# Ledger of designs, part 21: VH-VL binders against DNA polymerase type-X family protein pol4 (pol4)

Target 1, 98 residues: DNA polymerase type-X family protein pol4 (pol4), of Schizosaccharomyces pombe (q09693r1to98)
Amino acid sequence: MKILASSTNYVLHNRLSNSQYEDARSKIVNFGGEFTNDAAKADYIFVNYSQINRVRRELRTIGTPLETCVSCKLIVKIDWLNEPKESLTPGNPYVIWH
Below, E stands for the ipSAE of ESMFold2; O stands for the ipSAE of ESMFold2 at other seeds; V2 stands for 0.75 times the mean of E and O plus 0.25 times the DockQ between their complexes.

## First folded at step 20 (VH-VL; framework fv_patritumab)

Design ad6 (from ab1 with heavy chain N58Q; at its last look DockQ between E and O 0.95; V2 from the best seeds 0.81)
Fold by ESMFold2 at other seeds, look of step 20:
Structure ad6 (fold): chain C 98 residues (1-98), chain A 118 residues (1-118), chain B 113 residues (1-113)
Amino acid sequence: as target 1 above (98 residues)
Amino acid sequence: QVQLQQWGAGLLKPSETLSLTCAVYGGSFSNYYWSWIRQPPGKGLEWIGEIDHSGATQYNPSLKSRVTISVETSKNQFSLKLSSVTAADTAVYYCARLDYTWDYFDYWGRGTLVTVSS
Amino acid sequence: DIEMTQSPDSLAVSLGERATINCRSSQSVLYSSDNKNYLAWYQQNPGQPPKLLIYWASTRESGVPDRFSGSGSGTDFTLTISSLQAEDVAVYYCQQYYTTPLTFGQGTKVEIK
């Protein structure tokens, strides 16, 4: 089974170029994940931030503050998609929130 | 302790491109977000945008079509370009540092008055 | 965008007396997740850049005199200078950092009468 199988995924566009955003979406598909345009429905949220506080700010900005994301399991630095050597668990170095 | 020094041309004609540079001394460059903020004479403050050491940016939507913020990490510098200026862009422009964690500004440059002639 | 509105636009206060500045946001800046108000206050003396005074609505930045205090929650906030000093002649700005764009109030000028 693919590493993102059965997951619903959101990519926060902030601090990504359009090409970086599309590359991230392509990698999610290649790993078996599905997309949502609604952060509140995601299992995983991929971000170009190292600090959860700025992610929380941007989720507030788009009208889906983190507490409305009832399905969210992990918020992950987007660079994990480049070389996903470890599975996504709370202890993964790319995870900034769980 | 931390000092932000800024420079650039202070007098522009309409349609020119505003260009300012800010150099950071006495602190970490790579751990912080850096911003440009402007203040028209006798008026309040407007956030222009932010950048980090990787060059990733976020801009105020009101200016996004005309703004470019860039970074030269090896020199601990970041820059502002604002294209197609008009008299409405006359302001004091500040570079500033966001707090390590939160989105208020703890260090500011001295400001650069940019005047766009009529 | 969250709009920040200050009142009054200017006030004159006798030396040693209390100055009170109000700030209202168009949306709540209280985040339920951490129960913090994402609001800061700045002082800008004539010819100087802004200086951070208060964050989290009521937390004084280090080196800021005790006569400065902040209060309020949600959408309504107050900066108080309990005993105005000559060096407190400045324009004061509130700023929200709840959402982007980061936005400031229009400023309140404080002068000695």
Scores: ipSAE 0.758, ipTM 0.910, lowest interface PAE 0.9, mean pLDDT 92
Fold by ESMFold2, look of step 20:
Structure ad6 (fold): chain C 98 residues (1-98), chain A 118 residues (1-118), chain B 113 residues (1-113)
Amino acid sequence: as target 1 above (98 residues)
Amino acid sequence: QVQLQQWGAGLLKPSETLSLTCAVYGGSFSNYYWSWIRQPPGKGLEWIGEIDHSGATQYNPSLKSRVTISVETSKNQFSLKLSSVTAADTAVYYCARLDYTWDYFDYWGRGTLVTVSS
Amino acid sequence: DIEMTQSPDSLAVSLGERATINCRSSQSVLYSSDNKNYLAWYQQNPGQPPKLLIYWASTRESGVPDRFSGSGSGTDFTLTISSLQAEDVAVYYCQQYYTTPLTFGQGTKVEIK
């Protein structure tokens, strides 16, 4: 079973080049995940930030404050998609919010 | 104590590219976000964008098509390029550090006046 | 974008008297999740870069004299200088950090009357 099976995933485009963004989307699909253009509907949000407060700022900016995401389980540093050695759990080093 | 020193050419002709550099002394470079902010003569402040030590950037949408911020982490430096300048780009340009956690600015460079001839 | 509007553009105040500067945002900068106002104030003395005075609308930065105070919430904010000193001649800016782009008010110039 693929590591992102049965998950809905959003990629925050901020601080990613277009090629980095498309690469992340491709990896999500390859890992069995579905993606959404609506952060409020995601199970996982992938970001190029190390601090949750800046992610919260950007989610406020796009009109989808973190508090509106009823499904969100984890906010994850985008680089996890390059090294999915460990399951995506709250204890994972790439997780910045849960 | 942290100090930001900035330099670059102060007089440009229309259509040239503005280029400024900021060097960071006396503090951590890799733990902070770094910004450029400009102030037209007698007017308020405009945030241009931010960068971290990895080179990841975010820009004010009003300038995004013309702005490049870059970093040279080995030298603790970051730079601003603004292409296709006009007289409207005449301003004092500041480099500044965002607070470690929040998005207000705790240290500023002295500023560089950039004049674009009419 | 959140627009920040200050009033007045300029004011003159006698030494030792109270100066009051207003800042209004086009939308609330109060984040319900943490109940904090994402607003800062800066002082810019002549020929100097801006200097941080206040963050979270009312928290003074270290080393800032207690004659400076900030108040307000949501969309309306005030910077007060309770007893103006000669060194307080400057332009004052509010700044929101609720959303990007980060935006500043147009400034309020404070002079001695």
Scores: ipSAE 0.776, ipTM 0.916, lowest interface PAE 0.8, mean pLDDT 92
ESMFold2 (binder alone), look of step 20: mean pLDDT 92; pTM 0.940

